# VH-VL binders against Ribosome-recycling factor (frr): the designs that were tried, part 4

Target 1, 187 residues: Ribosome-recycling factor (frr), of Petrotoga mobilis (a9bjd6)
Amino acid sequence: MAKRSSYAKEAEEKMKKTLEHFEDELKKVRTGRPTTAIFEDIKVDYYGMPTPINQVATLSVGEERTVVITPWDKKMLEPIEKAINSSNFGFHAINDGNVVRVSFPNPTIEERRKLVKAIKEMLEETKVALRNIRRDDIKKVKEIKNEGSISEDEAKKFEEEIQEILKENEDEAEKIFQRKEKEIMES

## First folded at step 13 (VH-VL; from y1 with heavy chain K64Q S104K)

Design z6
Fold by OpenDDE, fold request of step 15:
Structure z6 (fold): chain C 187 residues (1-187), chain A 121 residues (1-121), chain B 107 residues (1-107)
Amino acid sequence: as target 1 above (187 residues)
Amino acid sequence: QVQLQESGPGLVKPSETLSLTCTVSGGSIRKYYWTWIRQPPGKGLEWIGYIYYTGDTDYNPSLQSRATISVDTSKNQFSLKLSSVTAADTAVYYCAKERYDWRKGTYFDYWGQGTLVTVSS
Amino acid sequence: AIQMTQSPSSLSASVGDRVTITCRASQDIRNYLGWYQQKPGKAPKLLIYAASSLQSGVPSRFAGRGSGTDFTLTISSLQPEDFATYYCLQDYKYPYTFGQGTKVEIK
């Protein structure tokens, strides 16, 4: 396989980061299985400063479809409970004086279908981001060509490489989506 | 920001087919689900149906036999056809953007201004 | 289809009044309920989503509460621009269904 150009490699790196972000965001999307990832973006008031829960507590999956949040400081029990209960996730958090326990009810088929529609939107956003990277990097190649830094043949080759990389990453995005869809519908 | 605009004939004869188009601007039609909603004069709102760019669509059972929603990604438009119209189909027709956010939930955040369609002989 | 019963159909109020509108679903719809405001000749405007979440740009005097089957929209202090018709919408299950609407008129 011919070694890809430096321009193509740059595009590939950007696209990979985009996919990594997509996958990380999908991990936060709830399924039939309890997950600690859903709490990664929830912030609590930590002595006047909004702070992510995972920076003030240890989170673990408990029994009976629960997540157990163990704060490092017991003073954070109430703030954590309030933060979760005030969220629009629909979860119920209970403070037992030592830990905060969050119940994960089994989503209905209607809820699962809605989650799938939600991750479809996320997929399309990711695809748009990938295409934008392609656009910008191809534009860059054209500009360099016009400056005389590379030949017409080289520019064409680099553009083709970037297109191939886009296709690979779009295919990967679709696979990531399909795995999550299956998880949502079957968990 | 996304903008929606309904277009089509404002007058339709009984038994004919009502045809409307919604033009989406400020964003790709592929990103969201799109819906039609109508409101008879002086009455409440009725959900008609939705469409996704892949062709995924569903309808209100009350209109399922007569309603057809389609999408044209090349024009960034989606359309509504309602066959065998009667006076009961006289209404302001709205197209709307339906959001599915795993954090926020579901809602219609953008609407067209609406277009009045009158069924009259 | 899920039936949404909205009450009252109409009410008269003055500027500064507290206004309460209720919506009842024929079955459990969790928190999949929205509140919309409609002025004459205009499209509905989203106020509240997910039963209690305030849409961006909507004044804080609007508040949504409830889950399951019983929901409430409250305007803490009615303003002149709030005279309109309000609708609840369940978006839990297709077909989506609206309440009958509540017309808020000036007393």
Scores: ipSAE 0.841, ipTM 0.957, lowest interface PAE 0.5, mean pLDDT 95
Fold by OpenDDE, look of step 14:
Structure z6 (fold): chain C 187 residues (1-187), chain A 121 residues (1-121), chain B 107 residues (1-107)
Amino acid sequence: as target 1 above (187 residues)
Amino acid sequence: QVQLQESGPGLVKPSETLSLTCTVSGGSIRKYYWTWIRQPPGKGLEWIGYIYYTGDTDYNPSLQSRATISVDTSKNQFSLKLSSVTAADTAVYYCAKERYDWRKGTYFDYWGQGTLVTVSS
Amino acid sequence: AIQMTQSPSSLSASVGDRVTITCRASQDIRNYLGWYQQKPGKAPKLLIYAASSLQSGVPSRFAGRGSGTDFTLTISSLQPEDFATYYCLQDYKYPYTFGQGTKVEIK
């Protein structure tokens, strides 16, 4: 493969970050499998300050479709329990005096289908983000061309490279989606 | 913000086909699920069906044999056809955007203003 | 189809009153319930989603509660602009189904 231009590489890096973000967000999407990732955005009251749970406790996947949250301070057991139970995630947290156990109910087929629809939206948002990167970077190439810093032929080449990179990343986004869809439907 | 607008004839004869179009603005039709809902005068709401830009559709069983929803991504529109209409099909027809949020759930956050379709000879 | 039974069909209330509307599902719909407000000649407006989540821009006097089969919409202090018809909607399973509606009228 011909060495890609610096402009194309910049676009590629941005798009890869976009995909990474997409993957990270998908990890938070609930499935039939317990995961600690879903709690990353949950904050607890830590002495008057909203603080992410993972900054006040250790989270691990437990037995029987549970996540076990072990606070570093036992005083945080109740706040953690309340934070989770007040969340709209549909999880049930139980404080046993030592840890908070969160049960992951097996989603129904209807729920699974809804989750798939949700991640479809996420996929489309990701694709839009990728296309926006393309747009912006192509615009940059055109501007540089107009400034006389690169030739018309070079600009065309760079634009083509960016287009190719977009296609690659769109395809990858689709693959990421498909994997998650499978996970949702089969977990 | 997303805006929806229904369009089509306000009068349809019995046994004919009701045809409506929803024009979406302020957003891509590819991102969301799009739904038709109707409301007979002075009555409640009835879900008709939905469509996704890939052509994925589902219908209310009560209307499945007569309802067809389609999408035109190039025009950012989706449409409803209801065949063999009767007076019972007289209603305000709404198009709506269905939101799926894995954290928040599902809801219709944007609606068209609705269009009255009267079935009369 | 899942049947949604909404009650009452109508009620009269005064400004400042606490209003409660109930919706019962014929089967467990988890928290897949929305509440919509409709004024004459207008499309329904989303108030509550996921049984208890307040839509952005909706006053805090509106509250949704419930899970499974029994759900409640509460208006803590009725305002003049709240006189309307309210609908519950289950979005758990297709076909989606609405309650019959509750008309909140001025006393």
Scores: ipSAE 0.811, ipTM 0.947, lowest interface PAE 0.6, mean pLDDT 95
Fold by OpenDDE, look of step 13:
Structure z6 (fold): chain C 187 residues (1-187), chain A 121 residues (1-121), chain B 107 residues (1-107)
Amino acid sequence: as target 1 above (187 residues)
Amino acid sequence: QVQLQESGPGLVKPSETLSLTCTVSGGSIRKYYWTWIRQPPGKGLEWIGYIYYTGDTDYNPSLQSRATISVDTSKNQFSLKLSSVTAADTAVYYCAKERYDWRKGTYFDYWGQGTLVTVSS
Amino acid sequence: AIQMTQSPSSLSASVGDRVTITCRASQDIRNYLGWYQQKPGKAPKLLIYAASSLQSGVPSRFAGRGSGTDFTLTISSLQPEDFATYYCLQDYKYPYTFGQGTKVEIK
């Protein structure tokens, strides 16, 4: 494989970060499997400051399709319980005086299909982000060309490289999506 | 900001095909599911069907044999065709954007203003 | 199709009144229920999604409650601009289905 230009490499790095973000966000999407990731965006009032649950408690996957949340301060048990129960995620949190236990009901086929729709939207957002990176980086190449820093032939080559990188990352995004879809539908 | 606008003939003869187009502006027709909903005069709302930019569609069983929804990504439009119309198909037709967020839920956040289609001889 | 039974079909109320509208699904639809407001000659407007989530920009006097099969929309203090027709919508299963509507009229 021919060595890619520095411009292409920069685009590639940005696109990879975009995909990483996409993958991380997908981890938050619940499936039939209990996960702690879904709670990352839930905040509780911690002495007057909205604070993510994972910054005030330890989360772990428990038995019987549950997540166990162990606050570092027991005073946070009730706030955590209330935050989860009001989150509209469809989970039920129970405070047993020591930990908050969250049950993960098995989603129905209808719910699974809706989750797939949700991640489709996420996929499209990711693709848009990738394309925007391409646009911006190609624009940079054109600007440099116009400045006389690179030849027309070089500019064309770099643009082609960026296009190839886009294709690769779009394909990867699709694969990531497909894996998650499968997980949602089969878990 | 996403905006939807229905367009098409306001009068259709019985047995003919009703044809409407929804033009989406302020955003790409990709990413979301797009829906047709109708409302006969003085009556309630009926979901007709949806389309995704890939061509994925589903229809109300009550209209499935007659309804066709299509999408044109190049024009940022999606359309509804309803064949063999009768007076019962007289209604205000709305196009709408369906949003699903796994954190929030599902809802129709944007609607067209609606267009009245009258079926009459 | 899931049947949505909305009640009442109409009601008369005064400004400042508490108004409650109910919607019952023929089967468990979890929290996949929305409430829409429609004024004459206008498209429906989203008020509540996911049974109890208030849409941005909607006054806090509107509240949705319920899960499973029984749902309620409450207007704590009716305002002049609230006279309209309200619809519940289940979006749990295709085809999506609306309630028959509730017309809120001025007494």
Scores: ipSAE 0.814, ipTM 0.947, lowest interface PAE 0.6, mean pLDDT 95
Fold by ESMFold2, fold request of step 15:
Structure z6 (fold): chain C 187 residues (1-187), chain A 121 residues (1-121), chain B 107 residues (1-107)
Amino acid sequence: as target 1 above (187 residues)
Amino acid sequence: QVQLQESGPGLVKPSETLSLTCTVSGGSIRKYYWTWIRQPPGKGLEWIGYIYYTGDTDYNPSLQSRATISVDTSKNQFSLKLSSVTAADTAVYYCAKERYDWRKGTYFDYWGQGTLVTVSS
Amino acid sequence: AIQMTQSPSSLSASVGDRVTITCRASQDIRNYLGWYQQKPGKAPKLLIYAASSLQSGVPSRFAGRGSGTDFTLTISSLQPEDFATYYCLQDYKYPYTFGQGTKVEIK
């Protein structure tokens, strides 16, 4: 730990924040578990204005892989049903006069494979972000060397530290990806 | 802005191998799934198969025994080889980019202009 | 493989007409259905993805509907540039398969 320069520590902090962002985005990717979060971007017509469903209704996880949507105003039942049935990803909503019930089917093997494809793309984007941090911090080390604040040998040592941190964070990104992949395929 | 361009011979003799290359510009081949699709003259479209830059691929079963898709990341290109061709393989061949967004679904958002390959003596 | 059947195979229409094209899948494909437009000598162009989502830059007169096995593409007021062949594509399961096409012709 005491081996690393303050220059390398800044790179490490930026890279860990990049990994935290990656993990946060992965949490939004659905698995075999029903959740209300998947509906957060669906908007309904509320008195002429596109309005998020959660601002006009209570969403809860019900029995048998359903999401139950209880609007505060029963006049919103039909608009909510329509918005969900016309949304992406093929949701099937039933309006029973009191609530809208949405079937949240277990992803098929084909759907799970598509989800894995999506998180592979997210992993590659994360790797690019990590490498950009390395590039920027190596540039800073070279600037300090050129200003005479550190020697050529010190600059090379700091660049090697930054490259080591990159590899550690790339390895962690792969581990995060593999854990999510397993969750998608096995849940 | 990704662009795709097919290239290769426009005439191939029966029983020989059809070879096409798709050059990707304005983006990296290292990210998406890359696809070949063909269309015989006056007929509909047939999906041939895809490749990911790591080498992962899958093919239409109708062509699996004869088709090989490969990628050359250093040239930002992917290619199709179709062996033992007959007149039935005469078609316009397209390369395309597959995009998958788990909330928005799957789609082919960029296509090459297409290249006609005629199988004839 | 999943078979995609389009109806009709061709139709004749006038500028301003409402046109509806139907696509039926041989099994449940959820919403993994795209609509593509192809003009003579050109590559197909994506219009609709995920059954009902309009691709960027596509006019709002195009609308996709359906889920499961039955899907439609509607052109609400046909324009001269809309005379083309239209294909549906299931992208649920490999091999991805196209419908046979629907040619929309000038009446």
Scores: ipSAE 0.216, ipTM 0.682, lowest interface PAE 5.4, mean pLDDT 86

## First folded at step 14 (VH-VL; from z6 with heavy chain T106P)

Design g4
Fold by OpenDDE, look of step 17:
Structure g4 (fold): chain C 187 residues (1-187), chain A 121 residues (1-121), chain B 107 residues (1-107)
Amino acid sequence: as target 1 above (187 residues)
Amino acid sequence: QVQLQESGPGLVKPSETLSLTCTVSGGSIRKYYWTWIRQPPGKGLEWIGYIYYTGDTDYNPSLQSRATISVDTSKNQFSLKLSSVTAADTAVYYCAKERYDWRKGPYFDYWGQGTLVTVSS
Amino acid sequence: AIQMTQSPSSLSASVGDRVTITCRASQDIRNYLGWYQQKPGKAPKLLIYAASSLQSGVPSRFAGRGSGTDFTLTISSLQPEDFATYYCLQDYKYPYTFGQGTKVEIK
């Protein structure tokens, strides 16, 4: 494979980061399987400051489709319980005095279908982000060309490379989506 | 900010086909599920159906035999056709954007202003 | 289709009053319930989604509660702009179905 230009590489790096973000966000999406990732965005009142749960407690996957949240400070047990129960994520948190246990009910087929629709939206957002990167980087190439820093032929080559990279990343985004869809529907 | 606008004839004769179009602005017609909802004068709301840009559709069983929703991505529009209309189909018709959030579930966050369609001879 | 029974159909209240509207589903709809406000000649406006989540920009005096089959919308202190018709919507299963509405009128 011919060595890609520096401009194309920059685009590739940005697009890869976009995909990483997409994948990370998908990890948060609940399935039939317990996951600690779903709690990453939940904040608790930590002495008057909204604080992510993972910054005040250790989270682990427990037995019987549960996540166990062990606060570093036992005073956080109730706030954590309340935060989760009020999150409306469909989970039930129980404070046993030592840890907060969160049960993961098996989502219904209706819920699973809705989750798939949700991640479709996320996929489309990701695709838009990738295309925006392409747009911006192609624009950059054109600007550099106009400045005389690169030839027209070089610019064309770079643009083509960026287009190829976009296709690769769009395909990857789709694969990521499909994997998650399968997970949602089969977990 | 997404904006929706219904358009179509305000008067339709019985047995004819009601045709409405919703024009989406401020955002792509992709990504979201687009829905038609109607409200007879002085009555409640009835969900008609939805469409996704890929052509995925579903309808209220009460209207399934008569309703057709389509999407035109090139025009950023989606449409409703309701065949064999009667006076019972007189209503304000709304188009709405339905989004799906894995945390929040589905909801209709944007609506058109609605368009009155009267079925009368 | 899932039936949504909303109560009351209408109520009269004064500014500052606490108002409670209930919605009952014919089957378990989890937390897939939305509350919408509609003023005359206007489209419905989303107030609450996922049974208890307040839509951005909606005043905090609005609160949704409930899960399963029984849901409530509460306006803690009714304001002049709150006189409207309110609808619950189940969005758990197609077809989506609305409650019959509750008209909140000025006393």
Scores: ipSAE 0.833, ipTM 0.957, lowest interface PAE 0.5, mean pLDDT 95
Fold by ESMFold2, look of step 14:
Structure g4 (fold): chain C 187 residues (1-187), chain A 121 residues (1-121), chain B 107 residues (1-107)
Amino acid sequence: as target 1 above (187 residues)
Amino acid sequence: QVQLQESGPGLVKPSETLSLTCTVSGGSIRKYYWTWIRQPPGKGLEWIGYIYYTGDTDYNPSLQSRATISVDTSKNQFSLKLSSVTAADTAVYYCAKERYDWRKGPYFDYWGQGTLVTVSS
Amino acid sequence: AIQMTQSPSSLSASVGDRVTITCRASQDIRNYLGWYQQKPGKAPKLLIYAASSLQSGVPSRFAGRGSGTDFTLTISSLQPEDFATYYCLQDYKYPYTFGQGTKVEIK
């Protein structure tokens, strides 16, 4: 259990951040269930400044597959409605004078299959990022060996530790993907 | 920068098998959906089918009995075989990279230059 | 398979004209429609995806509209480099299908 060097801990931390980013991006991918995360990338004109919606409004899940956006200042209703209706997410927002409501339509089976294909692409991007971390850390270990700061046997041990961490994180990435795939197909 | 290049014979005899390879450079074949599309001279475009690097495929039903798409991960290539060809199979054949963007859906962002295959005696 | 019908099959227009090309699907394809430009001897180039979303690097004079079965591509002020053939593509359901194309010739 205590077999990890300081190099292993550095690699592990970088790879953990990579997986956290993957998880965060997957939260934005819609299912048949309403979510507020998909609006995190949409900005609204707030007094001439592009501002994330969550900085000017409260987002909540409403009834019947809707997201309800309640601005702190009602003057923001129209800018929020406009920003969502002009967004590339294909939503249509309705402003009722108090809140902005966005419908979350049920995805068809064809749309669910396309979403699964999209998260497969995200998984492979994550795996590339993990492998780049291994490459960079192995390069550092070889530099230290060539400087004489560690032996060849120590360098080999550190490289093996980094490879083990990569395998563990690739496996975790696969599990994260499978959980989201199930959510998409079965929600 | 991903680049795709088709290669293979430009002339194929009727009843033989058309065989094309697409070489992917500047990126890994272990991602995205790799697609063949053809265009008869002076005519429109026809989607043939795709492959994912794990072997998952689907084909245009009009070609399903004759078309096989395969992938060679070690060479970073994918290929098309179309059996029992006739003059109707004369076309420019394109390989293309398909992305599935979770916000916007699918699109073909990179295409090979295309290669003309003529089916003639 | 889902049939895609483009109109017109060809047109001629002057620099600066507004050009509109229509595409009709034989069934509801939601917004799964792309517009592609093809110049002679070249592979098609993506202009519009998801019916209305402009691809990076494509001039803003190109605009896509529509959903369901009826779609349009508009070029608001035709330029000499817009001489090409334009194709719509439904990417909702396999087999993916293209419209027959619209050739735009600049007078």
Scores: ipSAE 0.564, ipTM 0.833, lowest interface PAE 2.0, mean pLDDT 88
Fold by ESMFold2, look of step 15:
Structure g4 (fold): chain C 187 residues (1-187), chain A 121 residues (1-121), chain B 107 residues (1-107)
Amino acid sequence: as target 1 above (187 residues)
Amino acid sequence: QVQLQESGPGLVKPSETLSLTCTVSGGSIRKYYWTWIRQPPGKGLEWIGYIYYTGDTDYNPSLQSRATISVDTSKNQFSLKLSSVTAADTAVYYCAKERYDWRKGPYFDYWGQGTLVTVSS
Amino acid sequence: AIQMTQSPSSLSASVGDRVTITCRASQDIRNYLGWYQQKPGKAPKLLIYAASSLQSGVPSRFAGRGSGTDFTLTISSLQPEDFATYYCLQDYKYPYTFGQGTKVEIK
């Protein structure tokens, strides 16, 4: 394997971060199994400050399609319950005095198909972001060539490297999508 | 911002095929679900069907035997063909962009302005 | 197909009035209900999706409520530009179906 230029390494790092973001957003998309990741975007009032739930509680997967939220401070039980019930996710939270339990409705086949359609949209957005990185970094290589800092041959090599990195990351995005699709349809 | 524009003949003879094209601008056809909806004059709206750029499609059962939706990604367009038309097919035809919010599901956020197709009888 | 029944079919109201339109589904559609506004000679415009989520650029006087089979659209203070026909749409299950429409006329 040939060593990649510093210009290609910049593109590679930006594209890897783009894929990490895609993976992180996919974790929030519900499946037939409950997960704690969907609560990462929900903030609760903690002594007057909007605070992520995972900074005031432990979240775990319980029995019968539930997530159990155990706050460090029992005073947070009601704020957490309210924050979840007020979210636009449609969850129903029950406060039993010790923990908050959130029931996840089992998605119907129609809902699972809609979720797959949603993550297809997210995949295509990710591919656009990857292509924008290629465009920007190829532009930088051409500017450096026009300034005389690198030769025509060097510029062509760097552009080819960036294109190879794009193909690799588009393939990985597709694999990430396919794994999530399977989870949605088969869970 | 995405814009949709319907085009095609405004007059179609009975028993022939109605053919319409929707041109998508300000965005890529490769990302969303693309839908045809019609409205007979003075009447309500009827969903016809959709297509995804890979070819996935579904149709209103009332039109399934006569309707074909297709996509041309190189032109950033999708199309409707409706065969064996009658006066009942006279309507304003809209194309629309459907997107999916993974939390809440689908909605049609952008519509073309519509084109009236009259079946001559 | 899921039938969507809208009521009333038409209404007249004054500027400033609170207006409520109802939409009833023939079966449970969860929250997969949209509200669309259509002015004469124009395409429908999305107001509300997912029963209660306000579309960007839509005035906050529009509000959607409901889940399951019974849904409402409320205009809290009717404005002259709200003269239009309003449609509900279920987008839970194919074929997607619209209500018959509610024509709102400004006195």
Scores: ipSAE 0.588, ipTM 0.845, lowest interface PAE 1.9, mean pLDDT 88
Fold by OpenDDE, look of step 14:
Structure g4 (fold): chain C 187 residues (1-187), chain A 121 residues (1-121), chain B 107 residues (1-107)
Amino acid sequence: as target 1 above (187 residues)
Amino acid sequence: QVQLQESGPGLVKPSETLSLTCTVSGGSIRKYYWTWIRQPPGKGLEWIGYIYYTGDTDYNPSLQSRATISVDTSKNQFSLKLSSVTAADTAVYYCAKERYDWRKGPYFDYWGQGTLVTVSS
Amino acid sequence: AIQMTQSPSSLSASVGDRVTITCRASQDIRNYLGWYQQKPGKAPKLLIYAASSLQSGVPSRFAGRGSGTDFTLTISSLQPEDFATYYCLQDYKYPYTFGQGTKVEIK
């Protein structure tokens, strides 16, 4: 493969970050499998300050479709329990005096289908973000061309490279989605 | 912000086909599920069906044999056809955007203003 | 189809009153319930989704509660602009189905 231009590489880096973000967000999406990722956005009251749970406790996947949250300070057991139960995520947290156990109910087929529809929206948002990167970077190329810093032929080449990178990343986004869809439907 | 606008004839004869179009502005039709809902005068609301830009559709069983929803991505529109109409199909027809939140589930956050369709000879 | 039974069908209240509307599902719909407000000649407006989630821009005097089969919409202090018809909607299973509606009228 011909060495891509610096402009194309910049676009590629931005698009990769976009995909990484997409993957990270998908990890938070509940499935039939317990995951600690879903708790990343939950904050607890830590001495008057909203603090992410993962900054006050260790989270691990437990047995029987549970996540076990072990606070570093036992005083945080109740705040953690309350935070999870009030999150409206549909999980039930139980404080046993040592740890907080969160039960992950098995989603129904209707719920699974809804989750798939939700991640479809996420996919489309990701695609839009990728296309916006393309747009912006192509615009940059055109501006540089107009300034006389690159030739018309170079500009065309760079634009083509950016287009190719977009296609690659769109395809990857689709693959990421498909994997998650499968996980949701089969877990 | 997303805006929806229904359009179509306000009068349809019995046994004919009701045809409505919803024009979406302020956003891509590809991102969301699009729904038709109707409300007979002085009555409650009835869900008709939905469509996704890929052509995925589902209908209320009560209307499935007569309802067809389609999408035109090039025009950013989706449409409803209801065949063999009767007086019972007289209603305000709404198009709506259905949002799916992976944490909280679906909801209709944007609606068209609705269009009255009267079935009369 | 899942049947949604909404009660009461109508109620009269004064500004400042606490208003409670109930919706019952014929089967377990988890938290897949929305509340919509409709004024005459207007489209329904989303108030609450996921049984208890307040839609952005909706006043905090509106609150949704419940899960499973029994749900409640509460207006803590009725305002003049709140006189309208309210509908619950189950969006758990297709076809989606609405309650019959509750008309909140001025006393």
Scores: ipSAE 0.832, ipTM 0.960, lowest interface PAE 0.5, mean pLDDT 95

